# VHH binders against Sushi domain-containing protein 2 (SUSD2): the designs that were tried, part 10

Target 1, 195 residues: Sushi domain-containing protein 2 (SUSD2), of Homo sapiens (Human) (q9ugt4r445to639)
Amino acid sequence: RLASAFGDPHFVTFDGTNFTFNGRGEYVLLEAALTDLRVQARAQPGTMSNGTETRGTGLTAVAVQEGNSDVVEVRLANRTGGLEVLLNQEVLSFTEQSWMDLKGMFLSVAAGDRVSIMLASGAGLEVSVQGPFLSVSVLLPEKFLTHTHGLLGTLNNDPTDDFTLHSGRVLPPGTSPQELFLFGANWTVHNASSL

## First folded at step 4 (VHH)

Design n14 (framework vhh_7mjh_2)
Fold by ESMFold2-Fast, scan of step 4:
Structure n14 (fold): chain B 195 residues (1-195), chain A 121 residues (1-121)
Amino acid sequence: as target 1 above (195 residues)
Amino acid sequence: EVQLVESGGGLVQPGGSLRLSCAASGFTFSSYAMSWVRQAPGKGLEWIGRIYSGGSTSYNPSLKSLVTISRDNSKNTLYLQMNSLRAEDTATYYCAKGRWYFSGPEGFDYWGQGTTVTVSS
């Protein structure tokens, strides 16, 4: 029930599949129609403490919404080097308390730049800073079995369909790095709306 | 379901001012960033600016000095104030709802029908 993304970025799906995808842009980590849960992440080159850009990409922001809940974004704060938490695009302050009870979620900040989010469904996110990137873990209750899509895979105890494209087509086990890049690109956040 | 209805367009003299409105329904208006986009005759879409749920704004640098975007969450209404209008501001103006939190100037899931502004003497 646990999936994670960290480093340059290394992904571990809910069914335990490991892969690397060095995207640039915004991607769907998880969609679950059961509760209308959406988790999106931004991947970009990092900035090292000496001001230089990293060779690889990693996660620098993650945003979550479930149903009609508040929208919370956790991102790297370039000026402070820590985490910023945004509620409906407004930066939050934790000077008076380390937690907030928001619409449809509970949010807490722990020492060491760690943010925990618990959603009404029981789904949870933990976000921390590791070097120039975010480390993100997503915890899903068992009721989400068979209800997930996105980069973190299809939670169904069958890792052979973890690389399911938005169209529903499944890339087979032993998929090449080139095909894994196409899998990642297939989950890009973009708008196809026309006037 | 989700509906966006623009109003306030019309004929304006060069140098004049105009305020457009967008009435939103079918979603929790206060929770979403909203944008204005325009299309001049013979040109593509041009993003004007965005207003976040809390009232902070982001503008196209080319238009920043000419426009102000505001919102009234109690009325589910988005506004575009335009000043010092010029002939090149003649366009159809669209209200657009953001899809996702990360979606920037693009990334809209709903558009209004548009309201036409003509700047002419």
Scores: ipSAE 0.000, ipTM 0.159, lowest interface PAE 12.4, mean pLDDT 77

Design n15 (framework vhh_7mjh_2)
Fold by ESMFold2-Fast, scan of step 4:
Structure n15 (fold): chain B 195 residues (1-195), chain A 120 residues (1-120)
Amino acid sequence: as target 1 above (195 residues)
Amino acid sequence: EVQLVESGGGLVQPGGSLRLSCAASGFTFSSYAMSWVRQAPGKGLEWIGRIYSGGSTSYNPSLKSLVTISRDNSKNTLYLQMNSLRAEDTATYYCAKGRWSFSGEYFDYWGQGTTVTVSS
């Protein structure tokens, strides 16, 4: 099961729901208590080639940890225009290697500034650059069925509950743009839990 | 060719400390998780611990307070620091290279081992 977030930012949940949330801050894309999986993303205005900010927001960083694994962050590199990878808050350099066996995950970097992460559970992430923002895809194996929460929805083969708030309250299908903004804002990462 | 060469074994007194080294060549050492495994005379293999590419570690819970694994990627070298050694720590100590596969994790290359004898 695939879910994605890209562009300005457009989201596609694991059950196929499409929506747009133009937030500013750090948000929970996915959390799953089954394996203590956490995927968090930062949304902020992009920087155009002339140095001006974009009108809308998009994803500029994504961070992941599962259980007691290493923490990996993938972000836009301000100077190079590509991707920068941080391992436990330290910037990684890929000069003689394109992949790393990390604690609880496998990390690989492709020539086109594409980062792939495979977690011990079989969950996977792909991160690439799309214009001034990141494109993020998350793949979950079937064992995560009924165990997901966050902006990428509740994976249960029922798209009608994809807009589930942190409290457990469900916003109905056809929710307004104002209500959708509240859904997104409800999944804000607090400082104490930031990766 | 992939080569792993252990060193630093020898005779040590009970209660003493010892540091083993493993020199790696023939592969991109910094990419791989590396493990230490030991085998006491007449017994099976006992996993000691693993150090991942980035320096994070995982240990056999029964040994965690007695050992520390570290690595120096600039020297392609893996280390095992052992403290408070006892007679039951007498064993051949192996350096092993980890490998991920679709069937799970396994060790695809092992060193020849270095022998540690704890005796007075």
Scores: ipSAE 0.383, ipTM 0.762, lowest interface PAE 2.5, mean pLDDT 81

Design n2 (framework vhh_7mjh_2)
Fold by ESMFold2-Fast, scan of step 4:
Structure n2 (fold): chain B 195 residues (1-195), chain A 120 residues (1-120)
Amino acid sequence: as target 1 above (195 residues)
Amino acid sequence: EVQLVESGGGLVQPGGSLRLSCAASGFTFSSYAMSWVRQAPGKGLEWIGRIYSGGSTSYNPSLKSLVTISRDNSKNTLYLQMNSLRAEDTATYYCAKGRWYFSGSYFDYWGQGTTVTVSS
């Protein structure tokens, strides 16, 4: 089961719900208590080649940890080009190697600014550059059914509850842009839990 | 050709400290998780601990307070620091290379070993 976030940013949940949320800050893309999986993303205005900010926001960084694993962050290095990878808050160099066997995850980088992460649970992330923003895809194996929360929705084969707030309250299926903004804002990362 | 060469073993007195080294060649050392394993005379293999590519470690709980594993990726070298050595720590110590992808439980290459004897 695939979910993604890309562009301005457009989100596609694990159950196939589409929405747009132009946030500014750090947000929970995915939480899964089954394995203590946490995926967090930073959304902010992009920077064009002339130094001008974009009108909308997009993802500029994503961080992941599962249980007691290493913490990996993938971010835009300069907002004009490549990806930068941080391992436990230290910047990594991939000049001499294309992959690493990390605690609780396997990480690989490919020519052309793609980073792939596979976690011990079988969950996976793929991060690439799309213009001034990141494109992020998350793949979850079937054992995560009924165990997910966050902006990427509740994986349960029922898209009507994809807009579930942190409190457990479900927003109506026909949500307005104002309601979608409240949904997104509700999944803001608290400082104490930030990766 | 993958090679792992341990060194630093020898005779040490009880309560002493010793640092073992493992020189690696023939593969991209910095990408792999590496482990230390020991075998006392007449006994089975005992896993000591591992260090992942980025420096994170996992230890055998029975040994955690006595050992520290580190690595220097620029020198392709793995280290095992042992403190407060006891007669029961007498063993041949092996450096082991993990396989790819979550290799913590599986080793495809071992060194020849270096012997540590704790005795007065």
Scores: ipSAE 0.318, ipTM 0.744, lowest interface PAE 2.6, mean pLDDT 83

Design n3 (framework vhh_7mjh_2)
Fold by ESMFold2-Fast, scan of step 4:
Structure n3 (fold): chain B 195 residues (1-195), chain A 120 residues (1-120)
Amino acid sequence: as target 1 above (195 residues)
Amino acid sequence: EVQLVESGGGLVQPGGSLRLSCAASGFTFSSYAMSWVRQAPGKGLEWIGRIYSGGSTSYNPSLKSLVTISRDNSKNTLYLQMNSLRAEDTATYYCAKGRWYFSGDYFDYWGQGTTVTVSS
């Protein structure tokens, strides 16, 4: 099962629900207790080539950890317009290599600003640049069924509970844009839990 | 040609410390997870621990208080620091390279080994 976040940012959950949330800050895209998988993203106004801020927000960084694995962050490199990869908060260089075997994950970079991460569980992330923002895709194998929470929804073949709050309360289908903002804001990452 | 060359073995007193080195060549050392494995006389292989390309480590729980694995990617060198050595630590110590796949559990190249003897 595939879920994605891109653009302004537009989200597509694992069960196929579409929504838009223009947050500013760090948010939980995905938590899965099955493997202690955490995927977090930062949303900010974009900056165009002339230095102007965009009207909306989009993803500018994404970070992932599964269990006691290494922590990888992929972010926009504002100087070069490409991607920058950090391993446990240290910037990586890919001048002489295109891949690394990390604790609990395999990392590869491709020409054209694409980063792929495969985790020990079989979960995968793909990060690329789309305009002034990141495009992020998350692939989960079927064993994660009933074990996910966050902005990318509850993977259980039932889209009616995709807007589940941190408390477990579910916002109903057809939720207004104002209520969707509440859903997004509810998944804010606080400093103590930040990757 | 992939080569792994261990050094630093020898005779050491019980309670002593020893640092082993493994010089790597013929591959992009910084990309790979690396392991230390030992074999005592007449016994099977015992995995000591692994260090991933970024410096994170995983140890055999029975040995983790006695050993530290580190690496210097700029020198293509892997290290094993051993403390509080006992007669039971007498073994040939091997440096092993994992395959390119991230699990690091498959070893496709081994060094020749360096022998550590703990005796007074």
Scores: ipSAE 0.226, ipTM 0.671, lowest interface PAE 3.3, mean pLDDT 81

Design n4 (framework vhh_7mjh_2)
Fold by ESMFold2-Fast, scan of step 4:
Structure n4 (fold): chain B 195 residues (1-195), chain A 121 residues (1-121)
Amino acid sequence: as target 1 above (195 residues)
Amino acid sequence: EVQLVESGGGLVQPGGSLRLSCAASGFTFSSYAMSWVRQAPGKGLEWIGRIYSGGSTSYNPSLKSLVTISRDNSKNTLYLQMNSLRAEDTATYYCAKGRWYFSGSEYFDYWGQGTTVTVSS
């Protein structure tokens, strides 16, 4: 199952629910206790090539860890529009290699604008640049059915519970824009849990 | 042509320390996870540990308090530091290049010739 976040940012959950959330801060895209998988993203105004900020927000960084794996962050480079990859908080330079065999994951970089990560569980991430923001796609194998939480929804073949809060409370279908903002804000990353 | 050349073996007294090196050539060393494996006389292969491309390590739980694996990607060199050596650590030590397959299996596709460590008074 595929879920994505892109643009302004527009989200598509694993069960196919579409919504928009213009947050500012760090948010949980995905948590899965099955493998201790964590995917977190930063949403902020974009920076155009002339140095001005965009009016809306979008994703500018995404970080992932599964269990005791290495931690990889993919972010927009300041003002250049390219991608920068951090491994355990250290910036990587891809001068001789286009891929790395990391603890608990395989990382590959194509054309400087696309990063692919395959985790030991079979979960995958693809990150690319789209204008001033990131486009992020997450692919989960079927074993994650009923084991996901976060902005990308509850993968269980039932879209009516995709707006599940951190507490386990479900917001009903037909949620207003104000209620969607509260859903997004509820999945804010706390400093103690930040990747 | 992939080559792995171990060095640093020899005779050491019980309680001593020794550092082994493995010089790698013929592949992009910095991309690969690398392992150390040993074989005591008349025994099977025993996996010591692995170091990933980024420097993270994973050890055989029976050995992790006695050894440290490190790498220098600028020199294409893998290291094994061993401390508090005992007679049972007498073995031929091999450097191995592995591949991680998504199927859940890891396979060692290239091995060095080995370097012998003898722990004896």
Scores: ipSAE 0.378, ipTM 0.754, lowest interface PAE 2.5, mean pLDDT 81

Design n5 (framework vhh_7mjh_2)
Fold by ESMFold2-Fast, scan of step 4:
Structure n5 (fold): chain B 195 residues (1-195), chain A 121 residues (1-121)
Amino acid sequence: as target 1 above (195 residues)
Amino acid sequence: EVQLVESGGGLVQPGGSLRLSCAASGFTFSSYAMSWVRQAPGKGLEWIGRIYSGGSTSYNPSLKSLVTISRDNSKNTLYLQMNSLRAEDTATYYCAKGRWYFSGSDAFDYWGQGTTVTVSS
């Protein structure tokens, strides 16, 4: 099944629920204990081609790890507006080839600023540039049914529990914009501690 | 329960060296970037450097020539090697866990109680 996040950012869960969450910070898009899969994204104001900041926020980076795999981050390049790929926090170069066989994942890049990641479980990620933000799609094989949590929802063929908080508490359908913001904020990667 | 316990601090002569250790427990140590941060008496916090889950390092440019950060994932231990210590390096040294292990962020969600290093003749 397919879930996505793009634009302002607009989210489409694995069960087809649509919502918008203008967060600022780092958020859990997806976690699945089945394979210890984690997908995290950074949301922040964008910079337009004319140098102005956007009114809203969007995704500017996404990172993925499954079990003991390598950690791959895909982010907007500050200078060119294209994509930059990091392997375990080090920037990768694709001047010699357009693909890499990494620990626990296969990664390929296309000329159109598109990055595809295929994990050992069969889970997949596709990242592209859409204006000042990233467009992210996540594909999960059916074995992940009942094993997902995060902003992209609970994959179980029941959209009524897509707004499940980290605690396991479910927000009811027909949620207000304020309740949707609370849902999004609940999936912050980690709360900051005092220095 | 996440715990970070620093050790190895003490009194050292100017020009000397020290190696600090940080023992981590309660989380998957190998998955997180780890940092060292110090605070001199009456001063603010100063970031020293970090080591990512993959082993690459990033340092405060003003301290890069004096320190080396390393880790042993099999022992859940972080290290800070310091050389050519000066009186101005007198501080409490803290081990800190990165909040987002996929990012180079300086934000931390846990840090230890600190170990004190005094550089004095």
Scores: ipSAE 0.005, ipTM 0.195, lowest interface PAE 10.3, mean pLDDT 79

Design x1 (framework vhh_ozoralizumab_d1)
Fold by ESMFold2-Fast, scan of step 4:
Structure x1 (fold): chain B 195 residues (1-195), chain A 123 residues (1-123)
Amino acid sequence: as target 1 above (195 residues)
Amino acid sequence: EVQLVESGGGLVQPGGSLRLSCAASGFTFSSYAMYWVRQAPGKGLEWVSEIYSSGGSTKYPDSVKGRFTISRDNAKNTLYLQMNSLRPEDTAVYYCAKGRWYFSGSEYTFDYRGQGTLVTVSS
């Protein structure tokens, strides 16, 4: 099953629910306890190729880990207009080949415009550049049915519970942009500086 | 299970030095950024230092820059904080913290911290 996030940022959940959340900060796109799969994204004003900031927000970085796998972050490269890949927080170079077999994942880069990650579980991510922001797609095998949480929804063939809060409470379908901001903000990643 | 065990705190006079250690287990230590954070009596958490997974990049707030040095030994799963020219305002419980995979320059994220070690700077 496929879920995606792109643009300003527009989200499409695994069960097909569409929504927009103009957040600022770091958010949980996906958590799945089945394999300890974690996908996080940062939403912030973009930096255009001419060096100016956008007025809206979008995704500028995404990071993934499954169980004890390596940690990969894909982010927009400043002023180069392409993608940077970080392996365990160190910038990765693809000068000799376009793919790497890492601990718990396979990573490939196409011309610097697209990064594909395949995890040991069969889960996959594809990251590309769309204007000043990232476009992120997540593919989950059927074994993840009933095991997902986060902004990309609860994968269970029922879109009515896609706006499930961290507490387990469900917001009703047809939620307004203001109410969707509460859903998005509820999936904020906590950090030491926020206290 | 993730475990972080701090040691090396104690009572020291102003101008003195201490070295803190943090023994990490239950995760692939070399794959994560690590932090030292502190909490002074009656105050909130304050980040003190950051070190990337390889040890090749470090960052400090101005309050400790030039006085504190963070380092790591990935072969021993150990994080260190060398504290020099200590001041009374450095008095705090110091925590070793495991970074989450995503790190941004303006926001520090961690998912685990240890029990802490008390550092008291007093004459």
Scores: ipSAE 0.005, ipTM 0.198, lowest interface PAE 10.9, mean pLDDT 79

Design x2 (framework vhh_7aqx_2)
Fold by ESMFold2-Fast, scan of step 4:
Structure x2 (fold): chain B 195 residues (1-195), chain A 123 residues (1-123)
Amino acid sequence: as target 1 above (195 residues)
Amino acid sequence: QVQLQESGGGLVQAGGSLRLSCTTSGFTFSSYAFSWFRQAPGEEREFVGAIYSSGGSTDYADSVKGRFTISRDNAKNTFYLQMNSLKTEDTAVYYCAKGRWYFSGSEYTFDYWGQGTQVTVSS
């Protein structure tokens, strides 16, 4: 199953629900306890080549880890575009090869500023540049059915619960743009837990 | 080898101050968010505060807001908890923790912990 986030940013959940959310900050795209899969993204205003800031926001970075795998971040390299791939914030070089076999994941870089990540579970990410923002796609094998949470929805063949808040509360289908903004904001990455 | 080590704990009188340090090694310090947790005798471990990898943003538990400040020194691979206006209920073993993600820590993303340092606040 495939879910995506692109543009200003437009989201398509694993069950096929479409929505837009112009956030500013870091957000949980996907959490899956089955394999301890985490996918997080940064949304911020874009910067055009002439230094002009965009009115809307889009994704500018995405980070992924599964279990005890390496942590990989894919981000916009600079204001002129292009992608950087970072392993624990250390920039990886693809000058001598177009792929890397990392702990718990495989990376490849294709012409046209496209990065593909395949995790040990079979989960995959594809990241490319779309104007001043990233386009991100996440592919999950069927074994993730009933095990996902975050902005990309609950993968369970039931789109009516795709707008599930961090608390487990569900916003109904046909939710307004204002209510969708609250859904998005609810999935902000933060450190406020008690044990 | 990733290591986190607390220091600076001890006995202090109510109303006093202590500064805890967490020294780290084995990873790129500037890349990660860091947190402090505490565990009082007979109680569950609770979140105290966090500092994020970007911008110096911080979060605090309601019980310590306005009294405790978390800070970091990337050049020293160390982060700190400045504890002011200490109360007897602040008595606990204090643990430092490393976040798993570059952007910021979250309640789901701590991968390494220190061994703990005792803070005792007497009346």
Scores: ipSAE 0.000, ipTM 0.158, lowest interface PAE 12.9, mean pLDDT 78

Design x3 (framework vhh_8fcz_2)
Fold by ESMFold2-Fast, scan of step 4:
Structure x3 (fold): chain B 195 residues (1-195), chain A 123 residues (1-123)
Amino acid sequence: as target 1 above (195 residues)
Amino acid sequence: QVQLVESGGGLVQPGGSLRLSCAASGFTFSSYAMNWVRQPPGKGLEWVSGIYSGGGSTTYADSVEGRFTIIRDNDKKMVYLQMTSLKTEDTAVYYCAKGRWYFSGSEYTFDYEGQGTQVTVSS
């Protein structure tokens, strides 16, 4: 099952719900207790080549860890650059090779602007550059049914509970943009749990 | 036409070792990740291991990690699975599978061809 976040930023949940949330900060895209999978993203105004900020926000970094795996972050390298990949907060070099076998995950880099990550569980991420922001896609095998939470929704073949808050309260389908902002803000990463 | 031909299976005692081979043809082998997938008797397909197109980056299912090693030889268009410390639970038909360009090791993102090779682990 596929879920994505891209642009300003638009989200498509695993059950197919579409919404937009213009946050500023770090947010939980996905957490799954089944394998202790965590995917977090940073949303902030973009920086254009002229040095000016965009009016809206988008994703500029995404970080992932599953269980006791290494922690990998993929972020925009600079205002107009490609991607940087960090392993446990240290910048990686792909000068010698375009791929790495890390603890609990596999990484590959293509054309300096596309990164693919596959985790031991079979969960996968693809990160690419879209203008001043990242485009992120998350692929989950079916064993994650009923085990996901976060901005990318509750994967259970029922889109009516995709706007589930951290408390377990569900916002109904067709919620207002104001309520969607509250949904997004509710999934803010606490400093102690930041990847 | 894409073709993948597996070989190297057989009967082995628990704790033993086998090396499986897969010969590929019909596509640019060095451009694709390769995988091993197995089907135990009476069960569905299970992804076992994957290797990136360049050969250095590998992934493994939890059930085989530390016991199996996937390797490839791009010049010969071959992928191998070195199996050690075999268990009765490893009994299955093993298939090699062509992955998608950007990652390996997911049962829903790869193709598999050929008839497989039978591995039986019994005392």
Scores: ipSAE 0.000, ipTM 0.107, lowest interface PAE 16.7, mean pLDDT 77

Design x4 (framework vhh_podentamig1)
Fold by ESMFold2-Fast, scan of step 4:
Structure x4 (fold): chain B 195 residues (1-195), chain A 121 residues (1-121)
Amino acid sequence: as target 1 above (195 residues)
Amino acid sequence: EVQLVESGGGLVQPGRSLTLSCAASGFTFSSYAYGWYRQAPGKQRELVAAIYSGSTLYADSVKGRFTISRDNAKNSIYLQMNSLRPEDTALYYCAKGRWYFSGSEYTFDYWGQGTQVTVSS
């Protein structure tokens, strides 16, 4: 099952719900207690090739960890175009090889600034550059059914509960653009939250 | 509950060294960034040093004198302070970072109660 976030940013949940949320800040894309999987992303205005700031926002960084695995962040490089991959905040180099076998995950990079991550659970991420922003896709095995929360929705074969807030409250289908901003803001990574 | 307990502070003369320790509990230690903040009397709390995995960041006032390190097996972080100056006198706080990691920003959620460092002139 596949969910995606790209562009301005446009989101497609695991159950196929489409929406747009022009946030500024750090947001929970996905959390799943089954394997202690966490995927978080940063949304901010982009910088065009001429130095001009974009009017809308998009994803500029994504970070992932599962259980006791290494923490990997993929972000847009400052000053120079392309992607940077960070392992526990240390920038990785792929001059010798295009792949790494890390603690709890496999990581590979392909021509054209594309990064693929496969986690021990079988969950996967693919990150690429699209204009001034990241395009992010998340693939979850069937065992994650009923175990997901966040902006990418509740994977349960029922799209009517994809706009579930952190509290467990569900916004109904046909949610207005104003209510979608509230949904997105509700999944902000907050400094007051405990483990 | 999240707990950070600082130790190792004290009274020292200028030019001497101290090592501060911070013991962490109540969360998965290896998953977070950590930092040392300090607050001098009448001033706001400022970031002194931060560490996440092997990467470190230092305030300009302490670069070359202070070294931050971590021991994931012991759930501890350390601040080795060399060539101490009267200006380093402050209450030193250990801090735990947020879950999301970014190389451009350190954001911290929890602080310990602090350990006093006094450098007499």
Scores: ipSAE 0.000, ipTM 0.142, lowest interface PAE 13.5, mean pLDDT 78

